# Designs tried in a protein design chat: VH-VL binders against q9vpl3. Part 352

Target 1, 224 residues: q9vpl3
Amino acid sequence: RGKINIQRPKAPHYERARVVAVTQPKYPELPKAKSCFKTRAERTQQQQENPYNEIIAREVRNWLDHSRLVAFFHLSSITADDIFRVRVQLHKQNLHLKSYGSKIIEQAVKNTRYEAIVPLFHSNHCIVFSPDPEKTAALLRIVRRVPQMVLLGGIVEETMLSRNQLVAYAQMPGLHAVQAQLVQTLSQAPGHLIQQLQAHQNSFVQVLDVHAKNQMNEETPKST

## First folded at step 11 (VH-VL)

Design db50 (framework fv_anetumab)
Fold by ESMFold2-Fast, scan of step 11:
Structure db50 (fold): chain C 224 residues (1-224), chain A 121 residues (1-121), chain B 111 residues (1-111)
Amino acid sequence: as target 1 above (224 residues)
Amino acid sequence: QVELVQSGAEVKKPGESLKISCKGSGYSFTDYWIGWVRQAPGKGLEWMGIIWPEDSYTRYSPSFQGQVTISADKSISTAYLQWSSLKASDTAMYYCARDEGIYESYYFDYWGQGTLVTVSS
Amino acid sequence: DIALTQPASVSGSPGQSITISCTGTSSDVGTEKYVSWYQQHPGKAPKLMIYEVSNRPSGVSNRFSGSKSGNTASLTISGLQAEDEADYYCSSYTSSSTPYVFGGGTKLTVL
């Protein structure tokens, strides 16, 4: 009925089309040339050889260049309806939830100051972008609703921050001078940051195992 | 000014239903979690549960899961705590509070004045 | 059914400093930024005094400070005043099925 189902790709309801249009990046260029007279075999070959990874990597670089806040999350199994609901809530706060393959992220950050983040994306992940770093607190408050999303770290004002550092940034008063000073202070000794971000993946696996066991115990309570 | 205003005191008999309210004002109601805290006469504070008003996602303390229902109506900036069948042991002061916490930090920065619920025959 | 341990009572004289302890486990008080402290006067709602271990809300006196070491958090009140006489509760987030718990409360008497 009246509600949209984002798992069905046939004919999107106008409301779904509006939300998709609002959340989609408007920066990537569409491929120019397509043959009008290709055979079925040539059409299939052409699709496999398209520069998809390059164009999407360019899109990711554009998001990184125009976002003063970037947050990285591990993403456990979640329904399409739940992630859509969260994406809409985030969008109201000018927070843009995106998911990209590991190969595309590697291409996007290659030869940049952020190439060390690639190992974070070898598992299931998502990224939140925003031009507004003051929205970090709003982001992390909304994410408490989504136990499947676990914070790994982020980038604020071009400075790479661990999970704990990003949380500390979010907890500062909304005074620009105080927040800027914190970012400058936290940006010291950058070599340790990558180890902290990688260590969070191991700690997170242990937390997920405990969480999954606790949820199963809550779903099937035994009286004896 | 941020304010949480709770409904007035209630006197009920065991087995009756009850729904108490907590109205938020002076802030964006859907941007903050609302928690419920119980305090039995002469006893300490007990966290009951929290709700995210934007989509009414709830999380309960195991001691209160199945005993009460927490809900919210974001159109009137109001959260609710409800019992289907009251017990004498439900006699307590009930507080609502706004949760200012970030990510894994939970803390209540503004509290309602409290609703006294008395359940006796 | 208290998960966090506080002393039942503590006392001090005006102008002195006192400390109230709150002891939990490595999964709650021992983790980063989970501890808050509340002050409650008789017949009144609790008031937030300290959040995230050591931070003070606007309007809370700098006589109140928070700290933690291992699995024990502490609330320290310096320059005790008569109006500080109240019940004090610690609280912490847990990584278990109960995301938020309170300590049993400590009654502060100003002699």
Scores: ipSAE 0.583, ipTM 0.784, lowest interface PAE 1.5, mean pLDDT 79

Design db51 (framework fv_anetumab)
Fold by ESMFold2-Fast, scan of step 11:
Structure db51 (fold): chain C 224 residues (1-224), chain A 121 residues (1-121), chain B 111 residues (1-111)
Amino acid sequence: as target 1 above (224 residues)
Amino acid sequence: QVELVQSGAEVKKPGESLKISCKGSGYSFTDYWIGWVRQAPGKGLEWMGIIWPEDSYTRYSPSFQGQVTISADKSISTAYLQWSSLKASDTAMYYCARDEGIYESYYFDYWGQGTLVTVSS
Amino acid sequence: DIALTQPASVSGSPGQSITISCTGTSGDVGGEYYVSWYQQHPGKAPKLMIYEVSNRPSGVSNRFSGSKSGNTASLTISGLQAEDEADYYCSSYTSSSTPYVFGGGTKLTVL
């Protein structure tokens, strides 16, 4: 029945951006009639493409605005049937798994407090949204079933959390207790904001490396 | 209250089949992993495998892969551990336990009372 | 081979404090790992005492505490009582294929 095969990774964890071959510095002349025609067609096509991208970017902003829980994952190769089964399980818990292109995410978060997440989306990724932050524990317990999804971090009640902080949040009972912990964390030691931001970036890279190593080495498991 | 209730003690001969059960109550059975842990007489704890009851997805310890089968019936909130052919070395106490762990934290918060399996000629 | 090493036994008197260690034996297990501790009385099922190194479940006495330094985790029991006499097991995640590795167990005797 096409179960997600945790112990048999199917594809490389990381996907490298492909560099387009260097083109010769040749600019063939276009006939005036063709140039004029192409300019009009290109302008029309560009206008048609722009509205679509803006609609999807607005959809992403709506999900961000109306979700009190947002979790970011790196997504390695997975079959359509496997990801569909995960999507169904998550949906039962009011958790909504979405995938968007990196450019659309960048457009959606530009000039917002979440602009710092853009580097997380340079590789294959997916996002889980929910209006219910109490479902974080359910989310992470379900995702343990899916080794192709690697937790990078998230946003809870408009606060950016690292992977470790989101996992800690999942252990908290009740919304009021979570708010108390967030206040306590913020008051910990004033001036540690730079270290926290650096830790977030380092944690994301470490999680990707650990997960890739675990997926590639089924016989001799490795850990950091 | 959360409770895991296991089936009663079993006495079997080598070569016989066996299926033991673990029934969860007091919580949403399909929202938690159920693990099986073995303890040979006078020895320590060893993990055998774990199951996600919602779709019966299983993972086994390398030591027990192919030696036992773990299954679950979510309609009656029950997980199972079964052998097709028992060996004398299977004599042990078998525990089921609920995993409350989040993502990379793996721990069992509630345990069944245990099922003693004795395999002798 | 056992990946987690515990002392076979430890003893103390009522009111004293004792510490049980749990050390990773693999040179490849570097960095932080999540550790849990279980208490098992003779003929009984194990009971979770500590999870994620230092967290205590509801209902567990504050006399039990957990800590970690390098590759060694420790369970400390303060104000020892007769009912603390039991076997104690540590457990840690080591890899995705072995997410529950138990230590060999430590028998605590309260004199």
Scores: ipSAE 0.503, ipTM 0.745, lowest interface PAE 2.0, mean pLDDT 78

Design db52 (framework fv_anetumab)
Fold by ESMFold2-Fast, scan of step 11:
Structure db52 (fold): chain C 224 residues (1-224), chain A 121 residues (1-121), chain B 111 residues (1-111)
Amino acid sequence: as target 1 above (224 residues)
Amino acid sequence: QVELVQSGAEVKKPGESLKISCKGSGYSFTDYWIGWVRQAPGKGLEWMGIIWPEDSYTRYSPSFQGQVTISADKSISTAYLQWSSLKASDTAMYYCARDEGIYESYYFDYWGQGTLVTVSS
Amino acid sequence: DIALTQPASVSGSPGQSITISCTGTSSDVGGDNFVSWYQQHPGKAPKLMIYEVSNRPSGVSNRFSGSKSGNTASLTISGLQAEDEADYYCSSYTSSSTPYVFGGGTKLTVL
């Protein structure tokens, strides 16, 4: 577990600025309306005006650190009523459905053991958290009701699992048997796991498209 | 012990309505999908539809959509299969069954004893 | 409808091994671990014998085993006994609109 962030050492700015000013060729200012408008001071001000991003990132990290079950899903277009109904059912099983922007997730997990999951969140997604890993079967049975949610993988007892490994974990009975079986489903390396999760994501998107066509309900995010 | 108990045999005339039941016991009824499977005399098994009892979400086989209605009352752990107007071709044994499948694996682990429905004039 | 192909009948003698096939396509039987097998005695409800291709529920004899090769799943019964005489149905997931599709059934006769 490395440090999240090390504050950069402060350098004597006055001598450096003087050297740069003297040695750099002097060019006339290029009038570029949009790029000229955003100065370094304005970028610094924008960062200071969005403290909520850091608060939400900390919330995400807290959920990851205190949940013994984390499941990742690709999420297609879904109505507010349908997602609310699913969220209520999940909550009854101590399963907490959350959605966060990809940049917030990246900020939350950067320089942590969870950093390997970042590529999963560059598309539309949602995450389910729970303190109870025995609820994995309940979670997966409930999400069968929601064709818009496609399982990508998860984390159980601090172990990253592919989609197939998480499904296999869910199919097992009780406490000691589950622990023994987890050894069989453990992925070898972060790189191998990411490759496996991305391959399953692509396969599942294809299955979802076939399902949508079979229902003659092509409510896809993109129009033909 | 997990058990699914179905209502008794029915003899009806064409055009009559009918509602048969399937009561689950020995497990948490709202945690499992319930399916209905039809078997015409001397024929094989045909899946009709499935229901999630927690919110009564249903999916029907294309062959049975519009032909029957599946519902559930979670307060009494009972699922139902209903016809608004019976036809002679509805004569069959009807089974309810609990789905233990997880995610994309679908299978029935416990079955009701069956309800024989006979439709004749 | 008829999506999965099973032989109409199979026969064997006590103590022998027999195999019942279930043939589908690459999107159902050949896809993932979608195949289950059910035993039905005359006048009785079906009983789950095998799920997810090769898994056996508690209470099912270890004489029953399941396997899959390509687009064909197989149920094998070793040490055949008289009480094994029944109809056997395979089932597979094919799509979210048809998550349960049954084969035509195979009548097993114990000679």
Scores: ipSAE 0.596, ipTM 0.806, lowest interface PAE 1.6, mean pLDDT 80

Design db53 (framework fv_anetumab)
Fold by ESMFold2-Fast, scan of step 11:
Structure db53 (fold): chain C 224 residues (1-224), chain A 121 residues (1-121), chain B 111 residues (1-111)
Amino acid sequence: as target 1 above (224 residues)
Amino acid sequence: QVELVQSGAEVKKPGESLKISCKGSGYSFTDYWIGWVRQAPGKGLEWMGIIWPEDSYTRYSPSFQGQVTISADKSISTAYLQWSSLKASDTAMYYCARDEGIYESYYFDYWGQGTLVTVSS
Amino acid sequence: DIALTQPASVSGSPGQSITISCTGTSSDVGGDNHVSWYQQHPGKAPKLMIYEVSNRPSGVSNRFSGSKSGNTASLTISGLQAEDEADYYCSSYTSSSTPYVFGGGTKLTVL
């Protein structure tokens, strides 16, 4: 019932603000560069000891060279059965889902104009290739079923497109001239690769958060 | 050419089960999502959920999760909406619609004629 | 819960232009091109009028146009005709909680 709210002041020595310039020796940075260098050298040596990695990297270059549509996805944990179903659906549309190690991708795009996208593949990833860029809409409609696959960007007609630019391309009517004009317009739009990557990461985080919440809600029904 | 045909009107009592249908024709049924939309008498449209007919993957609105089941039979190009136990509050017009959405975009380009479900004692 | 906000009613005269607003958040209307508009005549199924903010399906009059600014999308109908009298609903994909939401609907009356 009736309450009296009184705040007892703390002692001045406890509540006072204190500003003191303190000079203290800083520890030198740990020599991680040498450790990282050795780790990278070891990975290079392992790659050289596996000639099949060079063959697969050449295969990846062939896919890049002969595909008019290449789409890059981040891949969250997914069952073998689920990825197989996605692969089958994509194959019906002449869309070829491939997964390669980051090291192989790096080797495949080295010294190409696409070398700058290597950071996209440091996380779990997959790539969809197609000789037919008109299948972009079909691709994106199918992957909407797969919340574990998050679109990062792609290459259409040798032009690198961000996630939003690739989605915009997919939304165009089926007129070749209109699609070609869009690709030119989008590629000239103001922007930087880092800004595109940050935008994709923000969208990716939002998709993952929604997906995680939806899965949790379905696995544990609300009791009444 | 594209058409969605829904089953006829239903009059049910509370506690009864019901399954209504939506048959697609004039297009490749397994290449498009099918959505279900509810409209209570004198009220607006409410999205209930969607299904991908190729593998029957479903996604529901939180408001309808656990209250209805969406399914599809791709061999007869038909999607279904089902209740295990109807309530008077389920009285509404139910629409199925084909979802032409590409990525993070849902939009329904063709709609069924609707199925009126009346639940009263 | 996260339904988009539309005015309950709007009215205009034949030959004039009207605009119906649809206000959401940065995660739906304010995001990428997520907004669609549907027309519903009494006793009929809805019909898609605009998709992905500003695109028209085949067979929809060019009198109908869509746009957005910030978190508000707009459907504009020019050269109003008596047949335009209907309920109009906006809709959007959302990344927040419900993957798809409708607005409350706007009744258009042509005087």
Scores: ipSAE 0.268, ipTM 0.599, lowest interface PAE 2.7, mean pLDDT 78

Design db54 (framework fv_anetumab)
Fold by ESMFold2-Fast, scan of step 11:
Structure db54 (fold): chain C 224 residues (1-224), chain A 121 residues (1-121), chain B 111 residues (1-111)
Amino acid sequence: as target 1 above (224 residues)
Amino acid sequence: QVELVQSGAEVKKPGESLKISCKGSGYSFTDYWIGWVRQAPGKGLEWMGIIWPEDSYTRYSPSFQGQVTISADKSISTAYLQWSSLKASDTAMYYCARDEGIYESYYFDYWGQGTLVTVSS
Amino acid sequence: DIALTQPASVSGSPGQSITISCTGTSSDVGGDNLVSWYQQHPGKAPKLMIYEVSNRPSGVSNRFSGSKSGNTASLTISGLQAEDEADYYCSSYTSSSTPYVFGGGTKLTVL
């Protein structure tokens, strides 16, 4: 037959949100050697406006506006295959793992209530979005599988939470406990909260450096 | 009800292979980590390793890395602990346990009844 | 040492209160609320009694309570009963490579 009903479209719908891949008009042909200085041409290229940035920034704003749970992570080097497997597992729980450039995040949150989070994204990062805040516990159990992802903090019901507050929220059952946590969070100044989140990011960088220096054999069990 | 049921006692000779099992029921098996804990005769508890059943991602304690293999079959909600070549020092009670912890909170809320492994010549 | 420090044994009389200590460092017991306690009767599997320093699972008697001061966590059993006679183990997170570190265990004797 000429009809294909058995073949399913490839399922990770968050990959369809990779507008940069869809809007890329042609591939770069000139590989660049690593250097300590950016050339004038490279700096000019980085300053150029790209039409796809506006589209991606709008996508980020849409995720922020429609998500009752947003979690921020530092992300160290990870293989494309491994992050893809994590993304699929999260998607099964209605958790959507996204990675955006720092410039795009800044553009997306400029002049919004979320502008204060921009400093968190000056290094490698990823964000998990969900319309369902009750999935925070599921998110944090899955993330234990990904040592390259370190929790920095998040936003629940429009309220910014530190790492420890988001973990505490995940452990609380019911609306009464959630209200108590929100009151506690609201008593803390936003500037102080951001400072705490950046301190955790700096601590993670130090931990990664120590871990990289000490590890000789890392999690390499043979399959059964 | 949440329950972890382990395979029966084993008596083996040094050099033999062995695979013991731990079957979960009464909960979503792929949503929780499963750990293995060893207890030598008259001794305390010692963590061996942990597995995420959804993709069989494993983490081992440094003492047991390369000594045992942990695996899982999510289609039958079962985790496994395996030795390629047993030693007399492997004689111990082996427990599987479910980890309910969140992020950096690691604790076991439900435990299997234990599998006694005796290795003697 | 890799294990958390517990007394080898403690004893008490019925109706008395006893406390079992678990001593670590500032990076494990003294850090976040990452201490759990397990009860083990002879020939039986361990049972979770306390998690995250002071939380009690459903079905555990309110005679059992947990606390922490500095680098020492404590399990307190009030109104001591004969059935409380068991081995008690503390556990704490230390690092990503050793997320489950158990104490050496404490044998509780009732009378």
Scores: ipSAE 0.584, ipTM 0.800, lowest interface PAE 1.7, mean pLDDT 80

Design db55 (framework fv_anetumab)
Fold by ESMFold2-Fast, scan of step 11:
Structure db55 (fold): chain C 224 residues (1-224), chain A 121 residues (1-121), chain B 111 residues (1-111)
Amino acid sequence: as target 1 above (224 residues)
Amino acid sequence: QVELVQSGAEVKKPGESLKISCKGSGYSFTDYWIGWVRQAPGKGLEWMGIIWPEDSYTRYSPSFQGQVTISADKSISTAYLQWSSLKASDTAMYYCARDEGIYESYYFDYWGQGTLVTVSS
Amino acid sequence: DIALTQPASVSGSPGQSITISCTGTSSDVGGDSYVSWYQQHPGKAPKLMIYEVSNRPSGVSNRFSGSKSGNTASLTISGLQAEDEADYYCSSYTSSSTPYVFGGGTKLTVL
């Protein structure tokens, strides 16, 4: 084959669209209230037109770019005192708990390699950032005390990991070489990871229901 | 060097109150869960409850909910197990143990030496 | 009323391999549960031997190994030694209300 030097696309747009459609990961169906962006945008017009949003989106990008560990959580109803105590505990481990609006996160990660995380933030959420990936175990041990925070997945050394992959990373011995090898192994199929993250969205409501049910059973006498 | 040191053996009568202790050393006490495990004479291990020492958040097994109180004093790196009114059936060895488990992984990596509680008249 | 089933006793001779089973349900041992194993010598506190089905803590001999098949987890001790004579307990997560469920225990006798 010869090299083409003409300033014209090699392939028609329809051909590329067809290939992309065949190879794209499948996404779970979301409730209409969460998947209808037009109505949501109309209700939040001030937010979309607010130049402050771009400033905060840049801050989110800075956190993503300068953090070797990023963990994503669904956040159920939690008191200000409880979240403050969690934030203090995490800060002692150089772990920084942040909460941003879904539109700000979408703006921050749009057209980046992390765009796949956007569906995770269609409901209440929070993110933990750290420059130190060795703190993943400490993070997850602290979060065990917070049933309102449910792990969805994360990013370690710029590699997207599912819930189970992030937990596996945390369980590795403290040798950097061994941990780096695990991350490379877990990250070898990004399409599968995106599908896993999307599939987890369908089941995390069930996980929350199970956790809430179990929490109620532990807090009340068995006879009630 | 991680150590959990428990209080000494106790001999009590039914109806008396008791509070036993477990002191952690060699690690950051507020960064790990502390659990209590009971072992009746000649019987196996039975989990009672756990506490997060930083804010004293507790979870109890269904069998021990309302039977005992677990607490912690982070200023002296000590966890406690307490009975308001002892029964003869409370006669057992009581262990405290540190939980190293990550997220949904639950296991005890270091154990105290045990506190023998004997309740008899 | 969930119980993890272990044999009451198992025996072996020095240098042999023995296996202790721990049988549960699909919601504990058979699922995404994390199985741990503890060794207890008479008059002593338990010691963690295996966590998360097959991982060994630092300081535990590589003669001890863990595995799982279906609803049964197994602790295998190779090159059996006299000091291995002890009670062995399995433990599994079942739910947030019962995160520690212990088996009935197995007495290992080294002949």
Scores: ipSAE 0.517, ipTM 0.757, lowest interface PAE 1.9, mean pLDDT 80

Design db56 (framework fv_anetumab)
Fold by ESMFold2-Fast, scan of step 11:
Structure db56 (fold): chain C 224 residues (1-224), chain A 121 residues (1-121), chain B 111 residues (1-111)
Amino acid sequence: as target 1 above (224 residues)
Amino acid sequence: QVELVQSGAEVKKPGESLKISCKGSGYSFTDYWIGWVRQAPGKGLEWMGIIWPEDSYTRYSPSFQGQVTISADKSISTAYLQWSSLKASDTAMYYCARDEGIYESYYFDYWGQGTLVTVSS
Amino acid sequence: DIALTQPASVSGSPGQSITISCTGTSSDVGGDHYVSWYQQHPGKAPKLMIYEVSNRPSGVSNRFSGSKSGNTASLTISGLQAEDEADYYCSSYTSSSTPYVFGGGTKLTVL
């Protein structure tokens, strides 16, 4: 019943069509000539250039503000049917898988405490949100079924964590004091964390590039 | 309590088909992987493959790819291991086990009692 | 495909400590939290003794401990008891085509 759970794979296209329909100029049936009117009309047109992006950016900010668990993933090519099945499995655990364009993410987090995450979204990505940080272990167990989703890091209780730190958090026995101390010590420098996440992402890309190159170069026909 | 119960022992001839079962109880069956492990008489453990019951996604050991089929029926919380044509070399104890691992940590926390399969002419 | 390397047998007397090694590569044992250990008594199913290198499941004696250095993991059993006589298998996740691999097994004899 929440604000964002209404979103479906077809919803973005449908909502976009509705936004365009709403912006149709049916109400100004009798425009009047006025020297300042044309200037105001131009300013109004400029403001309306990307109304859809602003709406989605506000949705992203709501998810970030109301989620105590946020996990970031690199997303390789995957079918719509496969990713939909993953969304359904995650939803049963109050885990919400979302995908947004990098420009929308940048707009959503600009001038917020989350601005440091922007570099993570320069490649194909998806994000999982939850109000329940105790679901981190369930999340990671489900994602193990999806080799196309590679964990980059996350945010737990408003603290940014690397991939290894998030995995370590999931493995904690549930002692609040120990978990709080781990999160506190892991969050010493947001800039340093982003550098580590970017390095991990670049290392992963390098491994994929080398592997792909080796597969192409070592392709040798075998007769027997 | 978590429990995995396997089907009873089987005695078959080479060329026959066989399907053995592993029923999970005491937990949400679709939230955990089920693996199959083989143990030939007097030999060690060999991992055969694993299935995610929610959508029947499988991964096989290269040694068993094409030799067996792993499947699951989530409506009755049961996983299966199947052969289309048995060989004498398939004689072994077969275990199913639940995988509780997190992301990059794979381990089997609960094991079935095992199903002995004997293939002889 | 290639099993992890364990000694075929180890022996000890009651009250002693023994260690069983498990050697792999940087892609399995050398990785983070990949190693588990299983105990198997003759005619019985394996039982999980250690997971994620050093963690014990509920109900496993604190006489059993796990550790790792580089590409070698170790299972240590202190205060050896007659009931500890069994086969012990290490296993590890691997990032290769086979996500799970077992060691060859070690027969522990309590003399």
Scores: ipSAE 0.299, ipTM 0.610, lowest interface PAE 2.7, mean pLDDT 78

Design db57 (framework fv_anetumab)
Fold by ESMFold2-Fast, scan of step 11:
Structure db57 (fold): chain C 224 residues (1-224), chain A 121 residues (1-121), chain B 111 residues (1-111)
Amino acid sequence: as target 1 above (224 residues)
Amino acid sequence: QVELVQSGAEVKKPGESLKISCKGSGYSFTDYWIGWVRQAPGKGLEWMGIIWPEDSYTRYSPSFQGQVTISADKSISTAYLQWSSLKASDTAMYYCARDEGIYESYYFDYWGQGTLVTVSS
Amino acid sequence: DIALTQPASVSGSPGQSITISCTGTSSDVGGDYYVSWYQQHPGKAPKLMIYEVSNRPSGVSNRFSGSKSGNTASLTISGLQAEDEADYYCSSYTSSSTPYVFGGGTKLTVL
């Protein structure tokens, strides 16, 4: 960056302060983490006994009713900053990353066709909602950046899909191909799909352990 | 129509710096990974690294970590591959390519035309 | 070391069927979605022919098909034509730190 006149005498302190303010790096302020509102233990106790669980369960049900795409992920240890960056990227694509307690999810899906998914949420999890099922490919490309998020499966146009079926859905080029796959999936019993989803969840630790060890073995230490 | 256009051929001497470019068009540049692939004369393809243009997150091949720098400027839909000090062994064709892979699949669907880099004394 | 194994060369006559193999391990080629194939004519950029083991991009002839058995993936070209003469590379995912590993390449000669 240059001054218009480089032969100009040294600027007074006021003008120097203005130049510094203009050229200083801008750091956007991030909102404070919501973890300040309650500890996990306190929130768990409130969920068990709190009548407001019904209000939050209605929110979850509303997301399910108005989303044509719902994707379920198992979530390993991830920093608040890392998950926030993922949430921002997803939001740009009309993809909404949410995390709810297992009791709230149980209440939300009670007496629905999706009640059988409750066991998937007994460990760390998150859910991505979208009104646009065409965003499934964008979702899966973004989460490829996040090894801590492991795809378990999802719901597309009210049809429950296993992990492999959701990946295959994302790879389909058009609407007619999508309809063909949804018809195939609809003919499969929900109990069988839940069994497949739980099998993938049970493999979670092994897959991530292998990936972590492979990354450590292939990384070279910094040379001074 | 999706297209990747790379900068022109370069002839350099050992020790010189170089930055080559790859401009994407016809798609949302920040929604796809861009990879760099090297091909030495008469040899096969070698992956060098990838970049996520939205936040410039990079991952390098172990063989090229510290040897090159990959960057991107999303405002002009352009990715870059840069050397601080070229070696004769850097003589190769360099391709940029768009990764269309979903979740656990990784593949390049569109490729640039290539940039020939020749490093000789 | 981490490269996939391909034959250096394969030849065939017009109208015949030819198969190119790509051998890896259970953690790469053995996976359900990991293998892709590229065609490269002399002096040209590679072109994607097969992705995720057996899928063809739009514009790729149905004469090209992909398959796998265990740790070996195969590219099959039926009704061989002179324009198919090129170098063919397989590629596979191995890990998040090396998501792209290429085979050594196979030169296909059409006699």
Scores: ipSAE 0.366, ipTM 0.642, lowest interface PAE 2.4, mean pLDDT 79

